# Ledger of designs, part 2: VHH binders against Phosphatase IMPL1, chloroplastic (IMPL1)

Target 1, 311 residues: Phosphatase IMPL1, chloroplastic (IMPL1), of Arabidopsis thaliana (Mouse-ear cress) (q94f00)
Amino acid sequence: VLSEVSDQTRYPRIGAKTTGTISPAHLLEVVELAAKTGAEVVMEAVNKPRNITYKGLSDLVTDTDKASEAAILEVVKKNFSDHLILGEEGGIIGDSSSDYLWCIDPLDGTTNFAHGYPSFAVSVGVLYRGNPAAASVVEFVGGPMCWNTRTFSATAGGGALCNGQKIHVSKTDAVERALLITGFGYEHDDAWSTNMELFKEFTDVSRGVRRLGAAAVDMCHVALGIAESYWEYRLKPWDMAAGVLIVEEAGGAVTRMDGGKFSVFDRSVLVSNGVLHPKLLERIAPATENLKSKGIDFSLWFKPEDYHTEL
Below, E stands for the ipSAE of ESMFold2; O stands for the ipSAE of OpenDDE; V2 stands for 0.75 times the mean of E and O plus 0.25 times the DockQ between their complexes.

## First folded at step 1 (VHH)

Design h07 (framework vhh_8h63_2)
Fold by ESMFold2-Fast, scan of step 1:
Structure h07 (fold): chain B 311 residues (1-311), chain A 122 residues (1-122)
Amino acid sequence: as target 1 above (311 residues)
Amino acid sequence: ELQLVESGGGLVQAGGSLTVSCAASGRTFSSYAMGWSRQAPGKERELVAGISRGGSTYYADTVKGRFTISRDNAKNTLYLQMNSLKPEDTAMYYCAAGTYYFGSGKYEYDYWGQGTQVTVSG
């Protein structure tokens, strides 16, 4: 092959090509049950009184997060007792020899939850040998006095659904007509400063950039076609595992912010509607390469030591 | 919008067999968990059988070993094969579809059919 591929919207697929002995449909059934069960716990807490003292609000968040996590873990363990589970902050549970790794975020957007702001979710993804196999995200919408949920789901090769209906990314082909999303970590280092500069620059050239505060919600909004792109440095596997599969199965593109092939253990993600992906990378990729040149570490993280991957 | 239409009900003798079917239209059938519930006059509705998107099945103790639920995604059709029928099986049988499935045999359904009457005579 001497010719270069000229289709700039084509990127390597990240979804698992096989799921081994467990069918994609069976994984989807359990991932949806797990996400729904966690979301029921969160829904019980959305109308609890918000104590204006910081300590009381922090306790509500912690209690809800832990109760949602326990509910999700019970579902996964009852269905697959020998599978490996990676929770928030790198907590590992189960059999390290398993090909199946469950990446769970029992309450994505904890600050939003704490304030009753309607942008938080329960996110459950399962990987097969390092690649996303099935995913579900339960998004909380409406806010105080009108709380409701939307359920997103996908299997590798099976397409993406929102409340049982097929969804697809937008067809927006110009950055100046795009609604973009980003997020910021708690570390105020060169990556944070670089993303603040990207935020400013993209705000100037697009319809606007949102900072909503829940990565799983942000990715699902790209999959649904109501935003064109989401990018962030230093997301963890539980932040990304479900949302990236839902975007890809909705027809979107997923890469690292340097344009390289993505894995959920990478420290940057760029998701888009596909057609805008090269235009976004024109600005994002040089900024990310500059961070590498400054010594910012983008090596894989939170991959369990004995977990076998085909990355 | 998903539409569910049951068929195949009727009168059958005790000890006999009957298959009821449910045809789905309007949406992708393979995306739903499916089930069969029944209701006899003066009694509460009972979930008798369920099948997940992946083919996992649930049966109520009252029908376990006698009824078999199956799905044909190519035909967008759900089936309930009923064997060794008893007069107590006499009920209106309702087809259900849902986006949620509780793997331990509990289902939440978003869509319901109008029902098909099964009458078992002694």
Scores: ipSAE 0.000, ipTM 0.123, lowest interface PAE 19.6, mean pLDDT 85

Design h08 (framework vhh_8h63_2)
Fold by ESMFold2-Fast, scan of step 1:
Structure h08 (fold): chain B 311 residues (1-311), chain A 122 residues (1-122)
Amino acid sequence: as target 1 above (311 residues)
Amino acid sequence: ELQLVESGGGLVQAGGSLTVSCAASGFTFSSYAMGWSRQAPGKERELVAGISYGGSTYYADTVKGRFTISRDNAKNTLYLQMNSLKPEDTAMYYCARGPYDFWSGKYTLDYWGQGTQVTVSG
């Protein structure tokens, strides 16, 4: 006979248990500076005229993304010249032997930015041996005529902040009272079809499902307690590295969409307020397993070949 | 390699209690519904308790109110706490995994361990 029996489902923590020779506070200082510096570049561009022709919008997005990335890279390299950096689309910069991997998204929600829709962000996370150590996300709010920002940050074991104030996930304990968020990839494959089915099903049983278009913003909204969950297939490390730590440190749960232990190199994420996590997995996990049976690849991706991980 | 290893069975007097455990390895435990099936001599195998990915539970009418199923996803372990045991609870108890249909509420367990014997004497 066992003395303890648990009726609860538990999920492993994803945040780094140690940050090695660099303190969490020092990593936080630099992720915050990096994200702020990138956001200043984006803010300069938010009021530029929006030419809705493909070339005009594409040039504005590309120029803003590149300028934001350059500003972030300068901050990281000036503070940690030997660290490894993973940019969008898998671009690797720096020392592949480093235990510290910076995952940066200089402009998350590029379509929203292009149209002036107020759901985009600058996202900077740093991993220690594959596990999130510190994070900052600068969210753009308001939209045309009233642009502003709010800043999210976290360290592993240190909790989560929004504009310097401690934040926590919601206490909502029923899906029928939940506001949920999802996103969709550009390819219309079995994962896309499956997530459209999940979107329809969860829309019918919850207060609604939002498709806002910026993963880092979506995760920060879960951490802030204004939404109960976010899930998406085919996210890259730079889409997730900062937001997942902010959710976990706000008291939320983070898993793969099959319910397994999450790594930022996984191809799916389910974040929630914790208490709803098991209820969401009852539908999401079987759907994700069915996708594996259909040949959808969920192996790790965008992990630098020489980067040592303790996943 | 996929493994489900049951333990904790034994001889117990009627009215007593016993906890059986199942250690799972070789698969993503949190992705599967889990359950306990039992088979007594000359009787068909029956599902006595099930637990979904999210912790929703099922109990057969024969054990409802007496047995409690639980899972620890961090330890890849499934438990069955058996109270108020009766001689008719005597059976080989099998840990199992399989899909759970959220919309129908049904368990389709398709992989079982080797079992652990529970004997209840009157």
Scores: ipSAE 0.000, ipTM 0.146, lowest interface PAE 19.1, mean pLDDT 87

Design h09 (framework vhh_8h63_2; at its last look DockQ between E and O 0.02; V2 from the best seeds 0.00; counts 0 for: pae O 13.5 > 2, placed apart)
Fold by ESMFold2-Fast, scan of step 1:
Structure h09 (fold): chain B 311 residues (1-311), chain A 117 residues (1-117)
Amino acid sequence: as target 1 above (311 residues)
Amino acid sequence: ELQLVESGGGLVQAGGSLTVSCAASGFTFSRYYMGWSRQAPGKERELVAGISSGGSTYYADTVKGRFTISRDNAKNTLYLQMNSLKPEDTAMYYCATWGSRYDYDYWGQGTQVTVSG
């Protein structure tokens, strides 16, 4: 009954079809504990004095980031001593023969944290043979004088939760009624210029485009249904691993920005509420293909050398 | 105060070897993930090798088996040993630290590697 055109817009699921010998529930228990433990470190630091430097972030930011990372690593190692961990500061830790790869961001949105701007998170995802298996993101909300958190979680095939309640992407079916999100890297290259053009084009045709500064938060906002889409070039695995599973399990779609099948090790992501995904790709995919023709590298990156994947 | 200074580039014939170095200062080098990126003429910058604080390595498929990344935490120095060089390896090589959480990634001034035929 479905048309061939409709079938061509279907997007492959990215979540792991199996988690091997460790149950999804057990992986979920540990990702939630890890994210919560890191978030407790961050929460203790939110009201400390900040001395933002001219060329970088304050000691408070780097100390908080490192302490959060140490707390998360302790939880993961105590529960799964043989698992592989990809942490931003520590790089690759553990057994490269493990099927389980933990992708952690102990403080996503460090510039926002430095300024007390309420858009930062602790993000923990675990992959099984390259595919997201379980995820948790603890988002910081409110800001000075009223700090609180929202906890997001998902397992592959298990759906997505926010503070223990099932969440679903929005049903918005027109770009003209959509609230969109994007982000920008520090390099002012062709990808940056292309995304600035996309930002302008989508601003003109939608309800608006936000630039909030924390990828995990941005993806969780799509999963929660308060924004319709998020896209960005040059994201690393720790930026994406948790958020993409939460979006998919909330009923959203996840692809590369060329519309191809997404891997956590890809350099671009487009997440959406699903129904808008083909309409967004009409503008985003040609722009991304043009970048490839100009020599921009979209090959997989940060995949540990001997890590076995089913991508 | 953070500084990355690359050195060791030069002209080398195809099949030859070259080591480039990066001297780091102004941060706790031993705790950072470090890497080498290159910008070939007419191409975008690409990550070719990376190394964690614990010594775990990553290599792009184009250089795997030919390049070796290493670090000396006592000297705050990052190295890239390049063997079996090809004309396609001709590029400006940049030392970088990956930590966009610290405002943005830091890139050095680069060192030019030219491989002749």
Scores: ipSAE 0.005, ipTM 0.406, lowest interface PAE 9.9, mean pLDDT 86
Fold by OpenDDE, look of step 2:
Structure h09 (fold): chain B 311 residues (1-311), chain A 117 residues (1-117)
Amino acid sequence: as target 1 above (311 residues)
Amino acid sequence: ELQLVESGGGLVQAGGSLTVSCAASGFTFSRYYMGWSRQAPGKERELVAGISSGGSTYYADTVKGRFTISRDNAKNTLYLQMNSLKPEDTAMYYCATWGSRYDYDYWGQGTQVTVSG
């Protein structure tokens, strides 16, 4: 069983060491409020009839996504007018001179949402100089006729919470006893193909691999201890910023797929309960090397220009 | 059909050196990640070393500093130079291309390496 201290020794922590001039409590308060506000918008839309034409369904998703983001932005701007924002729909908003960058996914798991399939979320994280400082994810659970929410939150160094209760990653120390999670993007590139092979491999050696369809939810499930690991390629900062902090604060490990120090601007992520992390990395290593040999880009992306980072 | 044929195994004394080779055919060797795995009696197969098409290498912690993986794309041949061999290195060594089963999907018949104490 790896302690948080042990995990820190093996893998560098990604959480912010400081929150600057703003208290962690205040950041957390605003992050939670922002995520909640977005989730309320999504909740209103989730019960709308789905017997809509393809175009109608697409419009519903788009409108809900935009409305959620707008609501979140209002909360953030009301509290921190000078902070930088990186949203999935709205892009970069604000002054890059700010040390604070909000990463917002107003609706993670749009396909699930569209079909009324559970496992989508509102994800809000705030970075201090590039490192996650506070996070909140509102997961939608249940399904038609029984929709509910589960709220995850964390501050760097403050632990992870679910519905206000402290949570921890599992202690499972064998891959053959592990339930794993992965995701796939919409682009069928080399990373996608590689991940499909990893999916096959891990399906063979573990208790199973889930493909849930929402990165923020997947990470929160690891933090909650009901899954042992999650990995994915080509996620955006708004997909990862909140979830990775929640996992880390729950006692888990966060790295790149090659085992390197993770940044929310990376093009790969592996999270786990910590104890399994080395074993997972070992199995992933050949795939990573193969991708590198093909010249696949693993450089940082979606980092705002001139945004100051201590990465 | 994809074929991998290992050779070069044998009996060697502890501290000795041995090079195993793998002849590949039936696919464009130069485009694929190649690796060596080994399996000792009663143990699980483990990845020993890997080399990408571009020449990037990976080594298990147990063999780092002692083993060297290399490839000759012109000859469609994979190599594993093993130095400072230990009795615990005794295993069947398999040449493999990147896959899912035991870290690889495709492997040859293997070549036996035995290190005496």
Scores: ipSAE 0.000, ipTM 0.226, lowest interface PAE 13.5, mean pLDDT 90
Fold by ESMFold2, look of step 2:
Structure h09 (fold): chain B 311 residues (1-311), chain A 117 residues (1-117)
Amino acid sequence: as target 1 above (311 residues)
Amino acid sequence: ELQLVESGGGLVQAGGSLTVSCAASGFTFSRYYMGWSRQAPGKERELVAGISSGGSTYYADTVKGRFTISRDNAKNTLYLQMNSLKPEDTAMYYCATWGSRYDYDYWGQGTQVTVSG
């Protein structure tokens, strides 16, 4: 018997089934506070001088990142002293048996931040047993002389919000009317070359493909409904943990770029408004399979064993 | 320039042991998550073992109890001790690093391990 199936029911959900022992409201409150507190540090830095040496600019980026991280961690530790942190080297920081693991990008879009280009964010996601349970992204907009922010948030099963208002992905049902987003790494490897070809192909058939430079921002734009899809290879857990939940809770679809079930520890992601997901995969999935045949490790990923997961 | 160079592969009889190693250069080895993956003919790559900068380890179920990952941060070297080898362990073994927020991941060229029956 044939039945109608929404695009959301065709793809496994990636968010946690519960927020565990911490209520959704409490976890949301802390994740939002953490992201906003980090963003206050970044906001203090957005107008600092950038016509300095490259080493001085690199130090500004690094100093801002570390100060934002410290501010975020202070909030997390004050509220949840036993929660675990995913370190920038990929290991677990903390010696408790907590099921909660925080994936934090204190400054997503560092090149954009360095240039004052208004697409960067603070991204805070918390996993419950390996799956996103709550998320917040504070996006910087406007640019020099006009800096502002907006705050995205979600809990698993609780929907997605922007500045406290419910948001939903777009209803666009044709690629020819879609605004798409992707990103590129700095190394010109096989994944880069493949995505350049995808970029070219989708530019030919859509309203355009943006290359904005901040993964968390890109996913929030899909969740907000102002873009229809985002894809990228070789991202790390802190790049993706918050944004993927926000898209899913806004009614979107999340998979690996081969169409498989996504986890935060995978190395490719495709998010969309759901309706377009199968059409996007028709072109993206074969390209991704070709990369896998060349030895690019999107089907193999790092997962720390000292953090309990249900993946 | 960052480099990961694997060595120590070869032919070994089933039930035997082999150690592969990975010499790392061009980055602060002690700060990075390191791992071994493998790719057998006709199969997708499999993450076999990983080790964090703090020494926490991961092992795939297929090798747990038989393989041991370790690192020597003073020598910038990653090791995989493989015991009780089976023909199913035959694969190209790759050294890899999980880079920081400012760096990307790297993979070596691999070393072949062949287990005969």
Scores: ipSAE 0.011, ipTM 0.421, lowest interface PAE 9.1, mean pLDDT 86
ESMFold2 (binder alone), look of step 2: mean pLDDT 80; pTM 0.805

Design h10 (framework vhh_8h63_2)
Fold by ESMFold2-Fast, scan of step 1:
Structure h10 (fold): chain B 311 residues (1-311), chain A 118 residues (1-118)
Amino acid sequence: as target 1 above (311 residues)
Amino acid sequence: ELQLVESGGGLVQAGGSLTVSCAASGFTFSDYAMGWSRQAPGKERELVAGITSGGSTYYADTVKGRFTISRDNAKNTLYLQMNSLKPEDTAMYYCAAKYYGSWRYEYWGQGTQVTVSG
């Protein structure tokens, strides 16, 4: 509670305050095993041929994604048969009365995976009553001829680790010295146009903005301290659930892009090293409020029917 | 905002046929690959059929030869013609969309229930 993990006075912490009858350590053990098991499936596929038509590449991605998801689901179901699971493509399994919701992205950064570009991950998070309780992300690094992984993990109140070593966000206190990250959806609406304007503005005032293409990787890079912030509109719960906890437990801040209290069912996220968060919101929050006034929908999405949360 | 609204579900006897439809709005329909997924109680969501922006189709082995996916770009509508229905086809059927260069379906409808009695 007295940790420097997140500035809870300035921004509400998103991590679960309790995990009920299952200890954080037990949740962490299973979330790490699940992410590792999915990553082993993905690793077997990284060197498969990618010099074929769109259909063949799509089949490779879909097959790898489904096999990774099946492997992750087996681990979760074997350990917690009564828990609720929200997988990629919005699939839901189990009883909505469960307090535990597993948010699984078996292959984050599918375009990068398809091209062999070294920025994709397996991401597994578990929520307790809507709040992140434990998380693991297995990031793929190196690329063709030298593939490797690094593993990120966190529990609510327990801090964040990378390959077993404690990690912390950067101490960078000026936007002009910051490396920032963002991403873009496929719908070219007012939110897309607004984020392009934010991308241009922040590129001008910072050391640069990256568009790497894997949300979980981007958030883990903020937690690791090699980037200062990541923001994006219209991420789904499986894109965010693990990464946001890892950032918060590494000492970062997590909010909606309007500065409000974040949940994984929100349609915008801003993560940062904490110290830059107010400066980023000075520019991002008014833009996001303007999108609301233009009729862009920021209501909760992909929350399972009857799943109990305080949102 | 991109919206997908399914219709046409209902109760049908085993061996029967049913067509479900999906009305799309808020995007350039012809630029998107479309699909149909289903989820039965206690089961994982299964992608059963897909159609690319160019009209190429694919089917899950469980439905191949029985289901036909089609699209009408002028009407912004996706269809799934389901023939020789089995009790095992009982599920919520969801319309899905992805930009044609994407590998995963990112947009989903609210679903329409199909129940097959034996």
Scores: ipSAE 0.000, ipTM 0.314, lowest interface PAE 14.4, mean pLDDT 88

Design h11 (framework vhh_8h63_2)
Fold by ESMFold2-Fast, scan of step 1:
Structure h11 (fold): chain B 311 residues (1-311), chain A 120 residues (1-120)
Amino acid sequence: as target 1 above (311 residues)
Amino acid sequence: ELQLVESGGGLVQAGGSLTVSCAASGSIFSIYAMGWSRQAPGKERELVAGITSGGSTYYADTVKGRFTISRDNAKNTLYLQMNSLKPEDTAMYYCAAQRYYSGSYYPDYWGQGTQVTVSG
């Protein structure tokens, strides 16, 4: 088992307090194998010709997503045949009687992948009774002619690693010295326009805001300490399950964008280095409350029917 | 901790074939990307073949079409089948294991090596 990470944040931890009958070390072995196996499929596809015609782009993305997901599912099923799986491409597989739910994003950052832009990942998280227990993200870097990866992993209470080395969030204590990240969905609605206003405001008061296009990568960059925060509306469980645990185990904070306790089934997330979290919420929480008043739905979503949770 | 032991090296005539093996112990073999590197006296070490945990393979241009890498996860064993051997293939052959996939081969564990000598 990995060593304990000192929790310096004041926000409640989201990681599972226990993992039941399966040890955190065993979950880590399988989650790493699953993410690596999916990443090997994606790596085979990174140099395939990029047809920018809509049909050709969609086919390459869909084929790669499906092949990566199939490879990940095979690893999970061979090791834990009775576990429940929530995958982006495959929906829900298995019986809701399992306490273990695997949240799989076989290709995070599909637009970046489609264009050969070096910011996408394979993301695999496993939850125990609704709480993250183990996670791995394989990030793709370099781009055409020099593709490479780095592997992130974590267990609840065990700390976070990047390529076998322990990582920690930054110690940056002022927004004016921070590098921030956000993302935007494809829906041009009130959440989109509100986040554009937040982007403008934070760009003015920080060192800058990035829009990289892959939620798991963005969260891993916060965990690695090369950015101070990431926030986004309308994220799904497979977008968040692995990255949030990696951030928390690196010493960061994870909440809803209104400052409430986070669940993987929430529709938005704010992750940070912890010390900046209250300062970020001073601007983000009122904007999120305003969206609720406009009728934007923030209820839990994609939680499998009858899946037992201790959220 | 993973331990690797190579075997199967020896003397072979040019044009011949040889299979070297690497037995793994001490950890879960199937999660590692595995490879074969070689080094002749006075030359740099060269990665000749690699195989990922998922079974995808890589070959150096110097051996492509002649060598085949394979793994047997049930036996915790890595193989390198070498065909059409040339005197230039003479080297100490090392098996190695890498835990983290980086798009490049950066081994975490190495065996002690097995000598392959090809006579003209």
Scores: ipSAE 0.000, ipTM 0.126, lowest interface PAE 18.5, mean pLDDT 85

Design h12 (framework vhh_8h63_2)
Fold by ESMFold2-Fast, scan of step 1:
Structure h12 (fold): chain B 311 residues (1-311), chain A 120 residues (1-120)
Amino acid sequence: as target 1 above (311 residues)
Amino acid sequence: ELQLVESGGGLVQAGGSLTVSCAASGFTFSSYAMGWSRQAPGKERELVAGIYSGGRTYYADTVKGRFTISRDNAKNTLYLQMNSLKPEDTAMYYCAKTYTYGKSYTFDYWGQGTQVTVSG
């Protein structure tokens, strides 16, 4: 039957084919506990007074990020003392000979958090030999006077959940009916200029392009089916590790922005509902190839030196 | 070990120029946004200049047009060129590293500082 053929079969799956000696269910239990524990720290901070001066805002963000990371690290270390951890702060912690690498973003969307804008998250992913094995993202919603959370999770081959319910990407099959998302780094180089042009072009032909400012939230919105695609240059492993697995397990497609097989250590990501993926690549892939010709480096980054991968 | 070591401070006459430098080690310098903050006696520490990993800059209104921040990623060194110095620029100047890989000017590490004193 033609309906058995999905766009997911066009693109290599990125999720781990095996998780070694630790079951996907056990990894899921710990990523969920870790993300929840970090989110509890962040929730305690969402209503703290914000000083309008630079120092006061920076202290709240830095203190919250560090406290969230410490809480997450405690959960991971108590359950898996020999695993390797890549955090946004402090770099590499633990045993570099481990096949398990935890990629932690204790506060994704720091600018949004600083302003009380309701688009930030705690993101925890674990990789087995370089491939995403389990993930959880706790999204903060509502904003001042009505804060709440929404929890996303996935295991490789196990599907994706939001608040315990199975989720699936949208079936939107035309860019003209799509809601798209992108993000921008702070560097105003050729990659930034190219993505601004992509933003302009896709805004003209779609229902709109959003810039919400939290990569993990953006990817979870694609997985939930409320947006059709997200792309961004220069995301780091902790920005992507959880969200990409959640998208793939919800039925979406994940590639580099040149259309190549994605690794968490790549410098570009395109996630989509699958069916739109080829149409998005028609414009995005040539733009990305042009950046390579201009000398923009797309080699792997932030992969721990001694971490063994099957990539 | 993460280290930020400032140098180049000293006494300078009003209207003069001075360059302070920061030698960074123990992290991938090129991947982080960096900044210069200053603190005068009895005042809060203020961010005076920042630079992203690819070179885009920020300046506080108090120093804009007079100070220039730059970086040399090959040497893991951050610079602040200060021109048209005023007595109110007298402060301890701190090199600072962001806690994220260039996402914002939210700093988690500062050096020990270098004193800049403007007379006159």
Scores: ipSAE 0.011, ipTM 0.364, lowest interface PAE 9.3, mean pLDDT 87

